# Ledger of designs, part 6: VH-VL binders against q86iv5

Target 1, 237 residues: q86iv5
Amino acid sequence: LDSCSICVDFVGNSLNDLLNIILNSGVIGTCGDLCSAVPGGQIVDTVCDLLCDYVGVDEFIKLISDVDPDPIYICEKISVCKTNDNAAASLDLVQINPQNGTVGGTFTLSIAYTVTNTIATGQLAFNIIDPTGNAFGDAVLLVQQSPEQYTQQFQFQATPSEQESFPNGLYTVQALVCEGSCGSPHPNTYTLANGTTTFTISGADSSSMSGAGSFSGSSQSTQTGAASGSGSGFALF

## First folded at step 15 (VH-VL)

Design e1
Fold by OpenDDE, look of step 18:
Structure e1 (fold): chain C 237 residues (1-237), chain A 120 residues (1-120), chain B 111 residues (1-111)
Amino acid sequence: as target 1 above (237 residues)
Amino acid sequence: QVQLVQSGAEVKKPGASVKVSCKASGYTFTDYSIHWVRQAPGQGLEWIGYIWPNKGRTGYNQKFQNRVTMTRDTSTSTAYMELSRLRSEDTAVYYCARVPLYSSGWFDYWGQGTTLTVSS
Amino acid sequence: DIQMTQSPSSLSASVGDRVTITCKASQSVDYSGDSYMNWYQQKPGKAPKLLIYYASSLQSGVPSRFSGSGSGTDFTLTISPVQAEDFATYYCQQSYRYPFTFGAGTKLELK
């Protein structure tokens, strides 16, 4: 793992713990005082201490205590992650298989995109919106992606839960490629490309569950030399 | 081969201090933290604290109420644990153990142990 | 502190048997997809020996008859088949949060 990925992973996973420590502890005088209290054992302590030392404990606390803390932005601010304001990419394919599925079925989301100017630190994100407007999704961190074609696959099972009921109807997939965190208000964040596709689910229970679902699927990344543009159902916006 | 060699047995009176050494060999001393664990006679294991060999940062179990001090000498690859204001309850075998810095915190190698007896 | 409840406190077995030791943490010890639970073997008059780390990863040089499983709060060490040299005391240890804490131990005795 590169240092940027380590940073983003740490901040993302430990943000709430860090905030809790900051809010509930007295004076934090050292990075050690802060980091030793963070769950995750010695590895998290080591990473925390390393990152904290880049900027000092005061600045680190300030960054963590931001009203809208963004792990990617924080890691960029401490110069562990790089930025590229000239990053550029296009979305080539957004595809769901099967296009027509059933409740309990497994769906594969394939996203192909082309980087034309290096993405320094960014995201490939997607949201699945069900017929009721409930959305769930995920994102993968992109670090130092050179100009090339890329493909990412995600899988999820349409099993009803408290978070997502998977009602019958038309579903919409939104895919985004971003420099920085997609949708973040912080500097050095840009939506580079976006697109949508749709699919249907049948045989679902009509239970109105209004909860925001979380994506529990698996992801695989592959580098593709030639994107075969046979993308049925992809729309760019 | 990795070795942690500890100093010999100690007999102390209540209120005294003890300093135990742990000499590391067979690996890069600064790539692993040193932790200390003790075991009272017939009892389980109790974690005392750790020291990072690179910058000397320490973390202690608060149970010891600031009675413990851990240090290291990088030139000799030796870690030290000092325990002050000794009590009879401090009677135990004290172990040093190696922990990889970028691990969650398992003890892959141990010293042979140092027996401390605290008695009047 | 995270309390570790280990069971049973003692167990009798014969060579060739399958034995299971359990450890329950007072809170989840999972972080970033890993379970921060480790297992050790200790023989009388000796230092503990690492067997398993990250709940299921076998330490180098440890026989494959040792295995670990579990996540969250519930973990298991399995020895199968038990060998004569396996009669010892076993400890679980969480490394999720300082202070690190150990189970009370399980003594495996020859039946």
Scores: ipSAE 0.077, ipTM 0.649, lowest interface PAE 2.8, mean pLDDT 88
Fold by ESMFold2, look of step 18:
Structure e1 (fold): chain C 237 residues (1-237), chain A 120 residues (1-120), chain B 111 residues (1-111)
Amino acid sequence: as target 1 above (237 residues)
Amino acid sequence: QVQLVQSGAEVKKPGASVKVSCKASGYTFTDYSIHWVRQAPGQGLEWIGYIWPNKGRTGYNQKFQNRVTMTRDTSTSTAYMELSRLRSEDTAVYYCARVPLYSSGWFDYWGQGTTLTVSS
Amino acid sequence: DIQMTQSPSSLSASVGDRVTITCKASQSVDYSGDSYMNWYQQKPGKAPKLLIYYASSLQSGVPSRFSGSGSGTDFTLTISPVQAEDFATYYCQQSYRYPFTFGAGTKLELK
């Protein structure tokens, strides 16, 4: 992993803990006071301390405490992640299989995109909107994606949970390629391409007491560059 | 050949202080933190705290916060732990152990231990 | 502080047996898909020796008869088959947050 990915992963995974420490502590005078309290072991403490010391504890707290904290934006403000205001890409394919499935079934989302000007720090993101308007999704971080063609696949199992019941009906898939965090109002953020597709769930073969399915991502390259990643966060834009 | 060699056994009276050394060799000293763990006779393991060698940053278990000081000398690759205002319950074997800085916090190599006896 | 409960406190086994030791943390020790539970072996008069880190990763030089599993709050160390040199005390340790804490230990004795 590069320093940009390490920063984004740290902020994304530790933001809630950082906010809680800042809100529930008195005056935080050093990066050590803040970072030693963050759970995640010595590796998280070390990464936190390095990033915090790089900009100073007061600026670090300010960035974390912003009204709309955004891991990619924070890491760009720290200057660990680069930006490219001229990034450019297109979506070549947004496809989901099967187009007609059942509750409990496995769906594969395939996204192909072409970068025409480097994406410095951005996202490949998608939302799936159920018939009632409830949305779920994921995103993968894109770092220094050179001009080339790329593919990414995601799978999920439509297992009902408290967060998503998977009702019968028409589902809409929205996909975005972005410089910066998709949907963010922050500077240096651009929607480079978007696309949609749909699928249908019919039949109700729901599992009782089961949770939502897991997302996993894979990426494939057709030219010089290669991209790989897995998503663990939900993207709602 | 990773080695952590600790100073020899100590016998102290209540109220005194002790300083234990831990000399590291066979690896890049600044890539690992040094942690201290003690074990009273017949008892389990108790974490005392750590020091980061390059910055000298320390963190202590609150149980020892007012009585422990950890230091290091990067030129000799040596870490030190000083425990003050000793009590009889401080009788234990004191270990130094290293932890990779970019790890969660497992103790991959340990010193041989330093026996401290605190008695009247 | 994260409290660590090891079970059993002691057990007897013969060479060739399969042995299971459990460790329960008072809260989850998972961070970003990794479990921050480590296991150590200690023989009398000697320093502890790392066996397992990240719940299931075997330390270099440790025999493959040792294995670890679990996530969240519940973790298991398995020794199969037990050998003569394995009679020792075993500790779990969380590295999720400070202060790092250890289980009370499980003594494995020869039957």
Scores: ipSAE 0.641, ipTM 0.867, lowest interface PAE 1.2, mean pLDDT 88

Design e2
Fold by OpenDDE, look of step 16:
Structure e2 (fold): chain C 237 residues (1-237), chain A 120 residues (1-120), chain B 111 residues (1-111)
Amino acid sequence: as target 1 above (237 residues)
Amino acid sequence: QVQLVQSGAEVKKPGASVKVSCKASGYTFTDYSIHWVRQAPGQGLEWIGYIWPSKGRTGYNQKFQNRVTMTRDTSTSTAYMELSRLRSEDTAVYYCARVPLYSSGWFDYWGQGTTLTVSS
Amino acid sequence: DIQMTQSPSSLSASVGDRVTITCQASQSVDYSGDSYMNWYQQKPGKAPKLLIYAASSLQSGVPSRFSGSGSGTDFTLTISPVQAEDFATYYCQQSYRYPRTFGAGTKLELK
């Protein structure tokens, strides 16, 4: 994993812990004081310390304590992740299979996009909007993607949960390629491309309230973007 | 071969200080943290603290806060633990152990232990 | 602090038996899909020896008769079949947060 991916992963997974420490601890004088309190074992402590040292403890705390903390933005601000204001991309394909499915069924979302100017740090994101207007989705971190064509697949099961009931009807998929975090209000964030497709779900099986669809993204490109598809619904919007 | 070799047994009076050494060999000293764990006679294991040799950063169990100081000498690949204001309850075997920096934090190698006896 | 409740405190077994030791954490020790639980063996007068890390990963050089399982708060160390050299005290340890904490230990004795 590259340093940018490590940073984004750490901040994303440990943001709440960091905030809790900041809010509940007394005076934090050093990066060591802060990072030693973060759960997640030695690797988390080490990564925290390294990142904190880039900007110092005060600035690091300030970034973490932002009203709208964005892991990508934070990592860019501490110069671990790069930015490219000239990044450019287009969507080539947004496809969902099957186009007509049933509750409890498995759906595969395929997104193809072309980078025409390097994406330094960005996201491939998608949102699925159900007939009632409820949305769920996921995102993959993009780091130093050179100009070429890329394809990403996501899979989810339409199993009703507290987060998504999967009502019968027409669903809309929105796909986005972004520099920075998609939908983020922070600097160096741009929507590079967007596209939509639709699919239908029929047959209400009321029975299995199993958890929100775990999105497993398989990227065919050898760039080890560890999409830790931890099913935490990144409410992008 | 990875080895952690600790200093010899210590006998101290209450109120005194002790400094235990842990010499590392067989690996890159800065790629691992050194942790200290003690074990009172017939008791379980108690974590004391750690030092990151590359930076000298330390973390201590709050129970020992203000009584324990961990240091290192990178030139000799040696870690030190100093415990001050000794009490009878500090009587134990003290172990150093290494932890990989990029790991979930297991203790993969241990020193042979240093016996500390605190008695009046 | 995370409390580690280890059970049983002691057990007797014969060579060839299957032995199970359990450890319960007062809170989840999982992070990003991994469990931060480790197991150690200690013989009298010796330092602890790492057996299992990350709940189920066998340390290099440790016999395959040792295995670990579990997630969240509940973890298990299994020894099968028990060998003569396995009679010792076993400890679970969480590495999820500081301070690191250990179970009270399980003494495995020859029946």
Scores: ipSAE 0.178, ipTM 0.691, lowest interface PAE 2.3, mean pLDDT 89
Fold by ESMFold2, look of step 16:
Structure e2 (fold): chain C 237 residues (1-237), chain A 120 residues (1-120), chain B 111 residues (1-111)
Amino acid sequence: as target 1 above (237 residues)
Amino acid sequence: QVQLVQSGAEVKKPGASVKVSCKASGYTFTDYSIHWVRQAPGQGLEWIGYIWPSKGRTGYNQKFQNRVTMTRDTSTSTAYMELSRLRSEDTAVYYCARVPLYSSGWFDYWGQGTTLTVSS
Amino acid sequence: DIQMTQSPSSLSASVGDRVTITCQASQSVDYSGDSYMNWYQQKPGKAPKLLIYAASSLQSGVPSRFSGSGSGTDFTLTISPVQAEDFATYYCQQSYRYPRTFGAGTKLELK
C-alpha cells in the first residue's frame, strides 16, 4: 500500500538482480541503464527508476552494493522508510502448539507483542532451531506500528525435506521484535524484545525426504491498526 | 476514448530516413510508455523499442544498430520514431502501442499502423 | 533474448470447436509469483488486439470464451467455443525482459 512497503518489497525481490547487473555491467551511467535490465515487467522498472532517480544513480548503486545489503536499511537511506531510534516493544507471548508433536504434524507459532513507542520500520522475526543445530524461520515487515497490542500466527508442517529432516528431540523457537532488520549491524537497528519457547518431536523416526517447510503469517490487533505480513523463504537472524 | 493515430504511408529509397508519428488522445499521455513494433509483409511482429513520455527515456532493440531514434512532444501528446539509413528489409507496417507504467507490461492499445515501403 | 515458440503454426477449426494454442518461452517468465506472458489477436490488415495479459487475465471487452493459463515457460490460449469472428492470427509475447519478444504466430482458419 505505502511507499516504504513497496520499496522494501522491490529491493528484497530484486536485490540479487541489481547486484548482478552492477557487477557485470562495469560502469552504469543512468538509472535507465540499471533499471531497464531488471527483470519482472513494467512495474518493477517503474519502481526501480523512481527510487533510483530520487537519490541519483551513483548513490543508489552505493546503497545496493554495501557489504551487507539490507532492504530495510536501503529503503531507510533512500528516505522512503522512516526510522525511530526510540522505538520500544515487549514480547507478551511466544507459544507453539502443539508443544509435543510428530513428524508430518502441523505446528502453529503464536506471538503476541506490545508496542510502547512506534516501530517506524522493523520486523517481527522468528527462528526455529532443530536438535542438531539447523535453523529455519521467517519475518514480517512492520511499518509505522503505533503503540498497541498485536498478535501474529505462523504455521508450518513438519514434513522432512533436503533442507530439514525434523529429527526427534527438542526444538528451540526464538522470536524477536526489531526496529530495522532483526540481527542487522546497520545503523538505526535495535532488538526491542526477544523471547523463546520450545517444543518436542517425540517417537518419530523417518527417513522420508518428501516435503518442505512452509509459512503463512497473519496479523491481529485488539484495538487499532494491524500489521500485514508475508515472508519470503526461510529467515535467519 | 483511447486512440493512437499514426501518420500516413511512406515510400522511401534506400539510404533515406523516415519519421513516423503517433498522436495519443483520450488518456493521460505520461502514465504510459509508447512502444514501436513492426511487421514485414507476411511476417510476425518485431519489437523496436520504447519511450517514456514524461522523462524521454528510451530503450532500443540492438538489431537496429543505432539507426532508430524515438522522441516525443508532451504538449501535443505525440510520440515519434525515426529510422535512418533505410534498407529494403525495412519495408513493413510500423505500429505504435502503449504500455501502462504501473503494469506487467502488456500493449493494451495499438495505432492503426504506418506502411513503409523502401524501394529503388 | 527470450525465444518464444508457438505451436501449431496454423490450424483449421469449425465454429463451435475448442481450440488450444501453446507458447513456450526459452526461459521462465515468472517474477515474484506472476507470469509475464500476453496474448494478442490480429486480423488481416488490422493492428493486433490484446486478449490476455499476465498469462490468464482477460482484457476488458474480450469475450469469456477466451482463456489463458500456464506459468514458467509453458502457456496456453484456449478458445471455446470458436466463433466466426475468431478466425485470425494469434501471438504470444513476453514482457519479462527487454527486448520484448513475440511468438511467430498461429493462424486459425475456418475448416
Scores: ipSAE 0.542, ipTM 0.818, lowest interface PAE 2.2, mean pLDDT 87

## First folded at step 16 (VH-VL)

Design f1
Fold by OpenDDE, look of step 16:
Structure f1 (fold): chain C 237 residues (1-237), chain A 120 residues (1-120), chain B 111 residues (1-111)
Amino acid sequence: as target 1 above (237 residues)
Amino acid sequence: QVQLVQSGAEVKKPGASVKVSCKASGYTFTDYSIHWVRQAPGQGLEWIGYIWPNKGRTGYNQKFQNRVTMTRDTSTSTAYMELSRLRSEDTAVYYCARVPLYSSGWFDYWGQGTTLTVSS
Amino acid sequence: DIQMTQSPSSLSASVGDRVTITCQASQSVDYSGDSYMNWYQQKPGKAPKLLIYAASSLQSGVPSRFSGSGSGTDFTLTISPVQAEDFATYYCQQSYRYPRTFGAGTKLELK
């Protein structure tokens, strides 16, 4: 894992914990005071400390305490993640299979896009909008994606939950490629490409309100690119 | 081979202080934190605190707050734990253990332990 | 603090048996898909020895008869088949947050 991915993952997963510590703890004088209180094992503490040291505890607290905290933006602000204001990409394909499914069925979303100028830190995001206008989706972090064609697949099961009932009707899929977090109001955020497709769900089986559509995003990024360097060293910096 | 070698047994009176050493060898000292755990006779394990040898940053169990001080000497790859204002309840075997910095926080190697007896 | 409830406190078994030790945390020790639970073996007069880390990962050099499972709050250490050298005290330990905490231990005795 690269340092940017580690940073974004940490901030994303520990943001609430950090905020809770900041709000409920007295005066935080050092990065150590803050980071040692964060749950998630020693790796979390270590990552927190390293990131905090880049900007100092006061600035780090300020970033975490933002009204709209964005993990990518925070990691960019502390110079762990890079930005590219000239990033460019196009969407090649947005496809959902099957195009006609049933409640409880599994759907596969395939997104192909071409990077034409390096995405330094960004996202591939998608939103599924049901017939009632309710939306759900997911995103994958993109770090230092060189000019090339990429493909990502997502799977979801159309099992009704509290978050999504999967009513019968026409669904809309929106796919986005972004520099920065898609939809973020922060600097260095740009929508590079977008696309849509539709699919239908029929045969609403009223029965099993089973659990939240776990997007098992197996990001098997088959990056066919020869990423040679097998060195397993968590060299964060 | 990874080794943590601790200092010898200590006998102290209540109110005194003790300083236990833990000498590390067989690995890069700064790539691991050193944790201290004690075990009273016939009892379970109690975590005391840690030190990061690379920065010297420490974290302590609140139970020992203001009585424990952890230090390190990177030149000798040695960690130290000092416990002050000793009580009879501090009678225990004290262990040092290493934890990889980039891990979920397991104790993979332990010292042989240092027996502390606090008695009047 | 996260309390670790370990059961049973003691267990008698014969060589060749399958034994199971359980550990329950007072709160979830999961983070980002990983469980921050570790298991140790301790013999009399010796330091603890790491057996399992991250709930189910076997430490290098530890025999495959040791296995760990579980997530969230409930975890299990299994020894199968038990060998003569396995009679010892076993501890679970959470590394999810500070302070680190241990279970009270399970003593495995020869029947």
Scores: ipSAE 0.216, ipTM 0.702, lowest interface PAE 2.1, mean pLDDT 89
Fold by ESMFold2, look of step 17:
Structure f1 (fold): chain C 237 residues (1-237), chain A 120 residues (1-120), chain B 111 residues (1-111)
Amino acid sequence: as target 1 above (237 residues)
Amino acid sequence: QVQLVQSGAEVKKPGASVKVSCKASGYTFTDYSIHWVRQAPGQGLEWIGYIWPNKGRTGYNQKFQNRVTMTRDTSTSTAYMELSRLRSEDTAVYYCARVPLYSSGWFDYWGQGTTLTVSS
Amino acid sequence: DIQMTQSPSSLSASVGDRVTITCQASQSVDYSGDSYMNWYQQKPGKAPKLLIYAASSLQSGVPSRFSGSGSGTDFTLTISPVQAEDFATYYCQQSYRYPRTFGAGTKLELK
């Protein structure tokens, strides 16, 4: 793994813990004071300390405490991730299967895209909009993607949760390929291509599924597939 | 081959200090932190703290915070742990172990242990 | 501090048996989809030896009869089949948060 991917992954996963430590701790004088308190094993401490020391603890706290923290943008400001204002790509295929399924069913979203000028740090992202306008999605980080054709698949199970009930009706899929975070207002951010498709969910009794009593996910994540990303608002656009 | 070789057994009186060494070989010293773990006779394992060899950063179990000092010498690939104001309860085998800095935090190789006896 | 409850404290087995050792953490040791639980073997007079890291990953040079599983708070080390050289004490250890903590140990004895 490269340093940019490591930075984005760390910030995306640890941002809330860092904010809590900053808010609840007294004076934080060293990177060690901050980073040793972050949960998540040795690698989290190591990456935190490395990035913090690179920029300096005061600047690191400032970047983390930003009103609209964006992991890709933070890592670009740290200079661990590069930007390319001339990045270019196209979307060749946005396809979901099955096009007509049921609640509890598994859906596969296939995206093919062609890079025509290197994506330095960006995303391949999607949103799925249910019939009521509620949206969920995910993204994949793209680092130094050379000109070439690429394919990516995303899979999710339409299991009802507090975040998405999967009502019957027509769903809209929106896909983006971006330099920078898709949907972000920050500098060096561009939507390079977009595409859409649709699918339908029909006819299932979801009430009996909610009463199963089996513990299949953490209390912090109630959807499989679509919520398997960092879940830190990364795929919102 | 990876080795962590520790200094020999120590016998001390209460109130004294002990300094244990841990010499590393067979790997890139700066890619791993050195942790110290002790084991009292017939008891389990207790984590004391760590040192990062590259920058000298340390972190200590609060139980030992005011009595332990960890240092290293990167030119000799050697880590040190000093425990002061010794008590009879400090009688234990003291191990050094390395942890890969890019890992979940496992102790992949251990020193042979240094026996400390604290008695009047 | 994260307390680690290891069960049983001792266990008798014959060569060829399947044995399981459990470890329960006082809070989840999962972070971003990974489990921060490790397992060690210790023979009398020797330093501990790493067997399993990240809940289920087998350390290089460790026989495949050792396996780990679990997530969240509940973890299991399985030895199948038990061999003569496996009679030792086994420890779980969390690396999720400082201070690092160990289970009290499980002594596997020849029946």
Scores: ipSAE 0.502, ipTM 0.787, lowest interface PAE 2.3, mean pLDDT 87

